VHH binders against Riboflavin biosynthesis protein PYRD, chloroplastic (PYRD). Designs and how they scored, part 21

Target 1, 366 residues: Riboflavin biosynthesis protein PYRD, chloroplastic (PYRD), of Zea mays (Maize) (b6trh4)
Amino acid sequence: PRLAAGALSGRCQAQAAGDLDDAHYMRRCVELARKAAGHTSPNPMVGCVIVRDGRVVGEGFHPKAGQPHAEVFALRDAGNLAENATAYVSLEPCNHYGRTPPCTEALINAKVKEVVVGMTDPNPIVASKGIEKLQGAGISVRVGVEEALCRKLNEAYIHRMLTGKAFATLRATLSMNGIITNQIGKGADQSGGYYSQLMKEYDGVIISSDLAKMSALPLSREAGTNQPLCIIIAQGESSRLHIPSLSQEHASRAIVLADSPVTVEPAGVEVAVFRQIDLESILQLLAQRGLCSVLVDFREAGESFASLLNDFQEDKLVQKVVVEVLPFWLASDGLSNLAFGGSQSFPLKNLELRDVNGSVLLEGYV
Short names: E, the ipSAE of ESMFold2; O, the ipSAE of OpenDDE; V2, 0.75 times the mean of E and O plus 0.25 times the DockQ between their complexes.

## First folded at step 7 (VHH; framework vhh_podentamig1)

Design s6 (from q2 with T100E Y101T G102S S103G G104S P108Y; at its last look DockQ between E and O 0.63; V2 from the best seeds 0.00; counts 0 for: pae O 2.2 > 2)
Fold by ESMFold2, look of step 7:
Structure s6 (fold): chain B 366 residues (1-366), chain A 122 residues (1-122)
Amino acid sequence: as target 1 above (366 residues)
Amino acid sequence: EVQLVESGGGLVQPGRSLTLSCAASGFTFSEYSMGWYRQAPGKQRELVAAINRGSTLYADSVKGRFTISRDNAKNSIYLQMNSLRPEDTALYYCATKGYETSGSKYTYLDYWGQGTQVTVSS
């Protein structure tokens, strides 16, 4: 029984409630998928719920690369209750054979009645093939429920698939009067702080050689985190680069991208030499190495590091910007120290603001 | 070896009750879902009730009259059938179905008992 005022009101409420139920289950898929944040790259984050008679009878998510996909875990959880159920999945089920059968076969074998998909797979090799396989087996398929949320969940994966380059976010800190500063906000790099959370969410962080020489390398303080690869840009560097905060046993945490041969201390840090270092080639290299996302941490940035960001909007090299505004006013010679950025103006999209321990964090898309 | 053994079937008058049992062996019972299915003469096998770790499910035709339960200590599931009707006459099967996982791999399980006959007539 439902509280409804009338036939038209009841139809609108029932239709909205049905659509809301679909949206609710898909949002649950996204919640489940996010439990694996920082662990699935280069694989996307995926969640799945199995619904029968208006309630969830099984749930699952893809916990890391090399493990079963979300659909398998959800079907395992549902068991006998999966037959004639509706399976909600945040990303089109895979139909590619490899070391294990595809998820489409898992859904077909379980005899689900219907599959509701948040988004189609952006990978052109597999796009729509999973949906077509399910339909060919007599399973009803609906697509596009909470699609924007599902796309945002895997924005880095999508970008890498479409462009062959890592998804890049620019992070910078400003004083209240707009002066770029090298310090980050109080507590931001501690557990629960936004910077620590960014280090969990990104596969790599690009920093200047000056930052690497002066400060501890960026890391996440979140429990159980895979640490990002530190990509150190060394342009115009002398023949030696010393990273005091990095021990030899942790040399794999960093790679140095240099414009000339350089000897790095500690030993064991990989060095890649380019005739000319540019952001596009860096993002391509990192994607080829399996990184879907990188953070460009604009601190201790000299002219050479800043030049990586010239015209990044026109080249579509940076997708997101994160700016922290600190709650104080820095002394300046005048307005000359308020400038930040490249040679172009553009609006940011989907701007969000939030308080982070007394500072303001601004996030937006290029 | 997985074994599912149904019992408790028989002839019963309309309106009366029966309890079916399914004893399971050969696997870790508490980890798997279980279900009761039935097949009437000339009809396809249909789900009657199922139970997993968090949920129960009933066919519309038996809702309110049948109750599935499980006893992990006895590795058994039960089907309490109340207010029996002639259309409940069928061969009743116990089954476990679903996926198990090991590392990166997964396997579909589909094990059935031999069935127990329930006949509802005067």
Scores: ipSAE 0.608, ipTM 0.891, lowest interface PAE 1.3, mean pLDDT 86
Fold by OpenDDE, look of step 7:
Structure s6 (fold): chain B 366 residues (1-366), chain A 122 residues (1-122)
Amino acid sequence: as target 1 above (366 residues)
Amino acid sequence: EVQLVESGGGLVQPGRSLTLSCAASGFTFSEYSMGWYRQAPGKQRELVAAINRGSTLYADSVKGRFTISRDNAKNSIYLQMNSLRPEDTALYYCATKGYETSGSKYTYLDYWGQGTQVTVSS
């Protein structure tokens, strides 16, 4: 009995080839979108490519809030080559009138024949409305190409949209023997370092008042980047808080959240007083102020600061954990103070590991 | 300010060749598609050719006869026109698409040169 080698029909190969191409172009959209990391908040990062006859003829990304969207730039780049082309976009094209006409109209006016969308709008109110508009205009629309990648690109934006809270990442440094240290790895806070990159990417950073007193405030060393808002938690502080590393000129870069009235030096730093400081209220406040993401830096964390994280798993207040492991054994009389997060142990999801200048950076999702 | 300056137009006999040039300034040339348009008397302006990122587009009426090219180092595009015909007689424009801001509004604008006249006659 001759085993008939089933000729996998040329159609399946063509479809598979088409799917590979779609994924390729969507990955390019995401790559383009990432060029605006740290600049787009509160808007999502979005990339767009225009493809004609198997070639990219236009590219764009959303550079900053108040600027045109990715589709506009990509269509501008493509010019007349956009007619009868395929547009790839990492996020559903907008369908509302804002500072600019909706992206759906731009695409329709450009006479693209097809739109490939990475993910739908996370807002349930507007979800799929842009897609429907395009389809109504006779444009073919495919949705969900590299969707997981597109979601990850805007995880903070999505989280804020769905929960009304800033996306929170807990960051700590450990020695190899698991002791918490207030140090960061060599070069981590310099240009190109992972911490500097975090300061570029996150809209805010939460630190203890002790850290603010003892060290320079967290800053990005990346060129041309916005600095994160420094959120200083002042619990049990005296009536005065001095932040030596902060100049009066830069006072607007920090906010102090205190459980009692406190005079902050330098003058001009905003102070908000709460009866009780809790992480949920902080994350809501930050979201209301337009921050999508915040890094909780555990350096110089006292007991009061640590208490903010006691139930972060149960309350779903922290979404991501970043742990730097330094390449030394630390002498300490104490145990690790990362004994918080909830009443139960839990696995981290989607663990990633990087070598960062002799240290190990671990990233996982709660 | 965006400026597009066409040159190279003239009177030619049918079957001859002509090369148009367009010098661009006032924007990042390499980031934009460029094109040639033409407008014959009593006719609408039509796309002749466009170029971006190594891809080209031609009107059906000029395919195989015209070639668009660009030199990013010179901020210029060219239109090599071969086998010219009387029906190719038109004012030829260099063009690009841009974005302008007026307050909070963004508007797509087409930028055009003044044009160069091409006349094909026996």
Scores: ipSAE 0.612, ipTM 0.869, lowest interface PAE 0.8, mean pLDDT 90
ESMFold2 (binder alone), look of step 7: mean pLDDT 79; pTM 0.792
ESMFold2, look of step 9: ipSAE 0.591; ipTM 0.886
ESMFold2 (binder alone), look of step 9: mean pLDDT 80; pTM 0.794
OpenDDE, look of step 9: ipSAE 0.190; ipTM 0.685

## First folded at step 9 (VHH; framework vhh_podentamig1)

Design t1 (from s6 with R53S S102T; at its last look DockQ between E and O 0.62; V2 from the best seeds 0.00; counts 0 for: pae O 2.4 > 2, unsure alone 64.4 < 65)
Fold by ESMFold2, look of step 9:
Structure t1 (fold): chain B 366 residues (1-366), chain A 122 residues (1-122)
Amino acid sequence: as target 1 above (366 residues)
Amino acid sequence: EVQLVESGGGLVQPGRSLTLSCAASGFTFSEYSMGWYRQAPGKQRELVAAINSGSTLYADSVKGRFTISRDNAKNSIYLQMNSLRPEDTALYYCATKGYETTGSKYTYLDYWGQGTQVTVSS
């Protein structure tokens, strides 16, 4: 008779006692990996858990680029207890020999019995090579435990790998009646606030030169963060651009992308001039510089800045949208500044809603 | 140079107890896991018990009878072996295995002692 093979495989086995334990351990891998949010780019976030006799005997995560991978730290933690254990890892172990042995060799040398992988490597050239190496050494490999969660963890890394462009999230704040405001919700930019968290999680933030002239540059107030690169879009700017909140000592925290030559104060801020500024070229440039993710912070922007977002859905330039709705009804002299987005209507996917200190935060995927 | 020295082996009657010790030197003892392994004549070495900073592990054949312990002040591990059986007759080794990291680099450690003989016989 008719067999729902995919449903039987995916759901029934996920409900088995062993599958529940597998899911638990893989979720722990993701939890560990997130400890390095904002620190690993251009490397993915990875976690690893070593399990023997139903107990965790070692854990690790990749703390930042240039450090050992998650598997090495987990194996170091487990030591003698790694032999004949099961290793859970959120991303396929690397099989590239560079300055150090690859993670596949680390697992083989430790004589683990089984490796459970959350997702395969998104790079099609190297996909499955780590899995094949482990299998060739007699290690049992299972793939796909909590795969959706593991893919979401590294969605920006995957996007950059597959497209050559940075993953882009559009952020805006609206009044209840749809008017763009440069004011964000109370406390959002303080430690623990959603805006501060976004600045920790994203490699760069794109703002207009108008915002840069009149407001402090975006930064995270989370302890110990690497601050995002501030990308300032200067369209139609006169010969000088003054960024009052940026000191010369921190000039490297910003880059100005302009459509004509400008002199930037303070000195030392990099300026790149384009014949015409468009979002696709910006995202490619930022990816070439090693950024996996950027936030387009759409506040108090003129028509020129808004035009960067024309056709963002049709051109697949923005993957995620974050909209904060303030509990205000603003006086209106016209239509909303967010009235852009091409000639076709489209739904957002996976819409989520949060209450944030009297405002509403809406998040969804394009 | 890493050195692991076992002691405490001997001939004992079935049902009796014996304590093995392993003195370690040449590395920062408290940072690494340690294990006891045994090899009976004609057999492969097998794990008996292991200990790291947060966990202990025992082979099924010795659970409830053997206890591994660690004294970081003396850089030593011990194996308390109770209710000994003739099947426990083997050469017992201590070993430290795992990874050492320094900055971006890592190295696999695999150091063994010379072993101490345990013979359980009437």
Scores: ipSAE 0.557, ipTM 0.874, lowest interface PAE 1.8, mean pLDDT 86
Fold by OpenDDE, look of step 9:
Structure t1 (fold): chain B 366 residues (1-366), chain A 122 residues (1-122)
Amino acid sequence: as target 1 above (366 residues)
Amino acid sequence: EVQLVESGGGLVQPGRSLTLSCAASGFTFSEYSMGWYRQAPGKQRELVAAINSGSTLYADSVKGRFTISRDNAKNSIYLQMNSLRPEDTALYYCATKGYETTGSKYTYLDYWGQGTQVTVSS
């Protein structure tokens, strides 16, 4: 009876060691995928690594919609080295024909021995079809390695796919004494700043018309990045809205959502008029337009803008919260109703804290 | 059209050296891994060596004796074969695999040359 226990421990250790290696390579897939942050929407970020004999022999990531997928680049890089290798991919390989044969066919043709998948396709209709195709071809498939990491990588894509709404992150700035302020931290909106990085990563940014009047429109200062669509909420506005920071040349970078007809300057800015503006409808509209993610910037939020967030938790309309805490104590003329965002208290999940140029950045999930 | 043209094969005595060359055309050579395969009479085709952008692979039977290299400027790969043995007698093939892009269309490549005969005999 005693001899059987030793053999199980060795297999478990070997399996555990194998699991560690799998996790390592999947993390590399995610790292590769992140190189395309801000460029892939509406497609997911995907990375692929080909491993043979414990060595990476090919790497790839999906750079942009309309370009080849991560697996194609990884297989170019690996070529003949892909035969009998293990392919790691952060998302289930596609199984549909488009401009290129499906990634499953590429992997099959490359004669990979095994495919390790970070997560299944979030589309319930398509989910696991790629896996099934690979298995049907005699390829061993393992799924769920570093799944949480892979999901986080594509949280916006997943959310849009499952809900038909853009993934929404609420961003606000507070003083040390808890006062909501329209300021952002020093350097936050400059190259390398957290806000600039958010503008790189998010497909859109929702702002109040007051912010649009008073300040430059949110933009990324990162090199070679796409700019987010600026969604301007115009509630109770006059018949005219002037956006001084927007040139006519860049008018297509903004849309105005209004509750009444409004003439926007500069000319060329799209205006959509709604009987009632609510966050759910906005998020659905954005998703329909191909946006996966949107930042709701609470700067210069008036009462009407703030009202968009009244039931965001109950209705699951906001998924993430980003709060910047400035190292300042601000004067207040009284007890300001500093609370925004609903009638219920709730714990935030997966709270992260960063020091950003003397301010504290807090990120949590709803 | 993708073309792979092998050269440099021949008859050599055991212990001698030979260098094979493969000239590639019809695809973006620098983006693709390349390989040498061989097929001896009555045997299956086997991988001899492969090279991508930064790595090489060798069959155990040729490790320490053969060296694969590439010249992207010439769209060519080479196989330096040293200390040749009778067991190295085979038809040697150049090959490439991957997806090539032509405009908006992607095509899978799985191409082989015609081969070059290497015969090692006393």
Scores: ipSAE 0.103, ipTM 0.640, lowest interface PAE 2.4, mean pLDDT 89
ESMFold2 (binder alone), look of step 9: mean pLDDT 79; pTM 0.788

Design t2 (from s6 with T101I S102T; at its last look DockQ between E and O 0.35; V2 from the best seeds 0.60)
Fold by OpenDDE, look of step 10:
Structure t2 (fold): chain B 366 residues (1-366), chain A 122 residues (1-122)
Amino acid sequence: as target 1 above (366 residues)
Amino acid sequence: EVQLVESGGGLVQPGRSLTLSCAASGFTFSEYSMGWYRQAPGKQRELVAAINRGSTLYADSVKGRFTISRDNAKNSIYLQMNSLRPEDTALYYCATKGYEITGSKYTYLDYWGQGTQVTVSS
């Protein structure tokens, strides 16, 4: 009895071709979602594409919190072409009634035949109820297309939802010989520079009070961007902290976290005093304030500031590390004795390297 | 304010052709789907054709006879109607989908013209 081996190959190829198309449209969703980078917190970045007969008939993305979700924009764009179409969405459609009807109802009312979801929503309020609602309405739902890409898009949102803490990235600059420096690469903080881009993408930036005294506060030079909240750590400061680069007009862009009462100049900057400043409490506080992501900038870090990072790996407080390596050799000085990142050695994951204006930028996950 | 103004309707004999036009204003025309609807006496309003991003949709009753097109430079859509039948007699509307924003609430809206009458009779 010759086993008919032939029929399995055709179904796998057709599924593979469909899978390629799905991946293509999901990648487009992610591209659309990225247009709102730095604008969506505390909400996730989400993109949506409506596809009919192998053609995009509608596109949308969530632009910022308080605005409609990506699905609403995509369905508006598609109009009547959404009927019997496939909706691609990078994140599970919401099912809860808030200020607006849920996205599931919008999709059902539009009479889409199929919904392809990049990833489930880690928000415990959602808990796959959106998917269930769509399926219950007779809509075919596929989940997990380009899931890794969709997760990476919203790594900060996911982390905040799962841990109650802001996603933290440690950023430092080194010389070629491994000396910590307070410099940044040429053009890094200018428009198009990697640091400016980080300031666009991150909701907040943690800096030492010494950095705040010596330099302008970190800001994005990208067009149309929101500026991150500047979190200034003031440990062992005198009763007065002067921040020369801060104007009264921009005082709302900064918060000072201090271990003792301090008067901040200019007036109008929020000051929070803690008995003990620790990174975990800071990240929880930021998450409660709606920040999903924060960059910890190690420039002008003193011993007290460095101590905040002593056990970040063990306590899982830092998720990502960004190291800029400058193309020069530095003599050993007092700063060479400062270790950032605690007393433990560990491997980094998913290391990425890029050339940035003559410097090397290294990114890895803890 | 969103405005849609239909034109081109009239009385024609069966088998003849008409071209309807709709001029749109008050929104970014190129970003929205546009469509034609019709309502015959005693019947519900029905979709005739829709267009967006180079894709088109037609009611089964008009497939092969009607063609929807758009000109973004003129903020206009057109409906070429060929081989007209008595059953095509209706008031034809130009339409688009929009949003109403009231505070934090978002609502889908349909924007409609006043319509243009098409009558097919021997």
Scores: ipSAE 0.740, ipTM 0.915, lowest interface PAE 0.6, mean pLDDT 91
Fold by ESMFold2, look of step 10:
Parts: structure tokens; sequence; C-alpha cells
Structure t2 (fold): chain B 366 residues (1-366), chain A 122 residues (1-122)
């Protein structure tokens, strides 16, 4: 028996036409939402586009916690043109009263005809309640347009809601000959550089105490940024830790997690002591403190810090890996291993790459 | 206090033109959208044309015949109505609708004028 390839191709094309129109508008929602990257945590990033007669008549995004949601900005922008329009929203509109009225009421008051939702709210308590409210008011609702893109936008938020742990990304830099190095690419830590942007996008950054003693603490150089909480892992015998780049005024920007008592300079830096430091306990503690996302910056790592990451793929401890490959060849005594290992090989998923000022940045998911 | 005042209505023969004006006060005119609506006898009020900062919108029945425009210096919108038909006979209203945002707060606006009559007959 033979398959009718021609008939399948024709039907696929016919069904895809409507998806391309909706996909275009939903991708614009995601683009708008990204303008608030690094500013909305613990709230998700959301964008909204109002369309009437095939034209965008209003746009908005959620700019930061405590400000109106994306739908309100888009509806203000659309004004009189919002009635009988289609609203595209990257995340299910909220239906709960808090500091502001719910977004479902805003859409209902504007008398939109239809709402197209990228993804349902991942919080099981409120999932689908926004959709149900809109439908009850006579508004047509479609769900799942560009859902993968919308979920990627808020992957840290989703991970924390589903697991109770912070979303973790492991970052390392390699030479061309595969040696982990402590130097990052030229300009990466300047405004517009990938490292500076990572520091803006993550709520916290985990570093070794060796890095904290010898180098400036990681920070973003993007305009108007909130700096990540710096989580310093102090392992082994050391009674004192001096962080030369940290002023007493900014002591709250760092926390030290230690396996034994340690005196930290400057004064005022919080110290937490564990019997044994393990990655799961760290990620749980950080989630309890309100962090949705954490970057593990693998630089100046000793064996103890590296061993923290053994088999990091298990138990949803690390979700993403970012590797920078520098355009130089490091001197070595011969063959060498990577700085850390594990008991199992595993593939990374959804690999992407980009050129960053002469280096290659690779990323993938566990 | 928001005030919207329409003018320019009247009796006109089919095929002729009229220009409606709406003067607005009591809000920051340039930041908000405005629209023209009409209500014929026995019918529901319908949108005719609307304008915001970046877009205009027209009902299908008036496309190519009517033009909405805005003069922010005079806090006014206009409706140029060409090639008028008996079906265009209605009471014409201007309105501003949408959200006002101040800091973290927002309020729904829904303000209307009293209307101006347009009658197309012969």
Amino acid sequence: as target 1 above (366 residues)
Amino acid sequence: EVQLVESGGGLVQPGRSLTLSCAASGFTFSEYSMGWYRQAPGKQRELVAAINRGSTLYADSVKGRFTISRDNAKNSIYLQMNSLRPEDTALYYCATKGYEITGSKYTYLDYWGQGTQVTVSS
C-alpha cells in the first residue's frame, strides 16, 4: 500500500495559512514582552497586541512589578479601536483582584470580540480561570498560538511554579582546545554584551569564593538594571572571606553560603552555614528567598565548587547550559579533562549558537 | 470635567458633502483616541471612524467616502463626509474610550457628546 503524499501536502498548507497570521501577532507580543527583560521578576513577562481589521491598533507590555499589566497598556493605546477587536496576549489574562483590577475585566470593559492566548497560566490554582471569565462574558478565546515561544519567554517562572525551585543555568567559557578558562570574551561584560545581559536577566548569580576574593563581582552594565543577588559558595577551611569589590553600603547584594563558620568583610553580608553544601539545597533556599532564576558562573572554580555540579542534569537541578568558546588556544602540558565531570553522558536539547564579537556562544537545554 | 461638542450637521442632498467637527476639553486630547459613531432611527449605535496616535479605522459602509482627521492644537477631530447617501442619515456622536494610566493605577474612560443630526434627503 502507498501513501498519498500529495494530498497530505495540500491539506497541511491550507491549515497553516491562519496560523501564520496569528503567529505573526503573537510573536510581536513576545517581542514586546522582552523589552521588560530583567525588570518583572517575580512576575512573568507579558505582551499584548490589539488587532482590528488586520491592523495593529494597540500594543503594550508589562514593564515591571507594581505596574499595570500588558493588556491595560495595549487597551490604552488602542482606545476607541479596541471594541470588536482581537487581543493577542502571550500569557492567560489574570482574573484575580490584587493591587489592580484583573485584566479580564479590562478586556471585557473594552468589549473586545476575541482573545488569542499564547499559553495558559502555569499556576494550577488559577489556570483557565481567566479564559473561563472571558468566555462567560461572550468573548471568543483561542489558546496555544506560538505556545512554545511563549513558554520559553517565561521558562524560569514556569519552572519555579511547577517545581518550587529556581531555574538554573550553568555558564562556562572554553578555549578552542577545550580548556575551561576564567576569562570571558572581549566586550562580553560591557553594555550590550551577552554576559552583561545575562546579569540583567537572572535574579541571582552563583560564584566561588575564589572569584569573589580575586575579581570584581558579576554585575550588569545595562542601563537601569537591577543587579542580581550574588551567591558566594565558600567551601573548605577558611575563617575569613574578604570581598574587595563589595562596599558595606551594598552588603545586601551578596550572601555567602558556607560549609563552616566564616567571618565576611565587609560587615553586613549574610552568611548561611550548611552541614554539606549541595546544589538542590542551594536552589531551594534561593527559591524560598523569592528568586526565580539563578546563573551558575563557573569561573575560578576549585574542585569542591566543580563537584557541586556533578550530574547536574538529574532531579531538575539545572535546566540550561551556556558555553562560550573563545578564539584562542590555551597552553597545556598535554591532554586534559574538563574542570568537572559526572557519571553519565547525556545530550543537550534545542541547541542554538550565535557569534558574539569573535567568540561563539552555545546554549542548550538538559 | 470632560466635554465633547459636535457641530456641522444638517440637511443635505444625496451626493453632497458635509464636515463634522468635535471640540474636546477636560483631558489631554493628544494622548487619547477619538471616534465618530452614528445612530439611525430604530438602529443600534455603530462606529463610523476612529483615530488614535498611529491608526485610523473606518466602518466598511463609509470606506473611501469618509475621512477622519485630528488637530491636536485645536483639540478637535473632524469627519469629512463625501458622496452622502440616504443610508448615512443618523445622529452622529463623538466619543473617547479607553484607559487612562497614572503611575500604577488605571481608569476606564467612556465619554460621549450630545450628537449632531445629519439628514440626507430629497
Scores: ipSAE 0.634, ipTM 0.898, lowest interface PAE 1.0, mean pLDDT 86
ESMFold2, look of step 9: ipSAE 0.613; ipTM 0.891
ESMFold2 (binder alone), look of step 9: mean pLDDT 80; pTM 0.794
OpenDDE, look of step 9: ipSAE 0.539; ipTM 0.856
ESMFold2 (binder alone), look of step 10: mean pLDDT 80; pTM 0.793

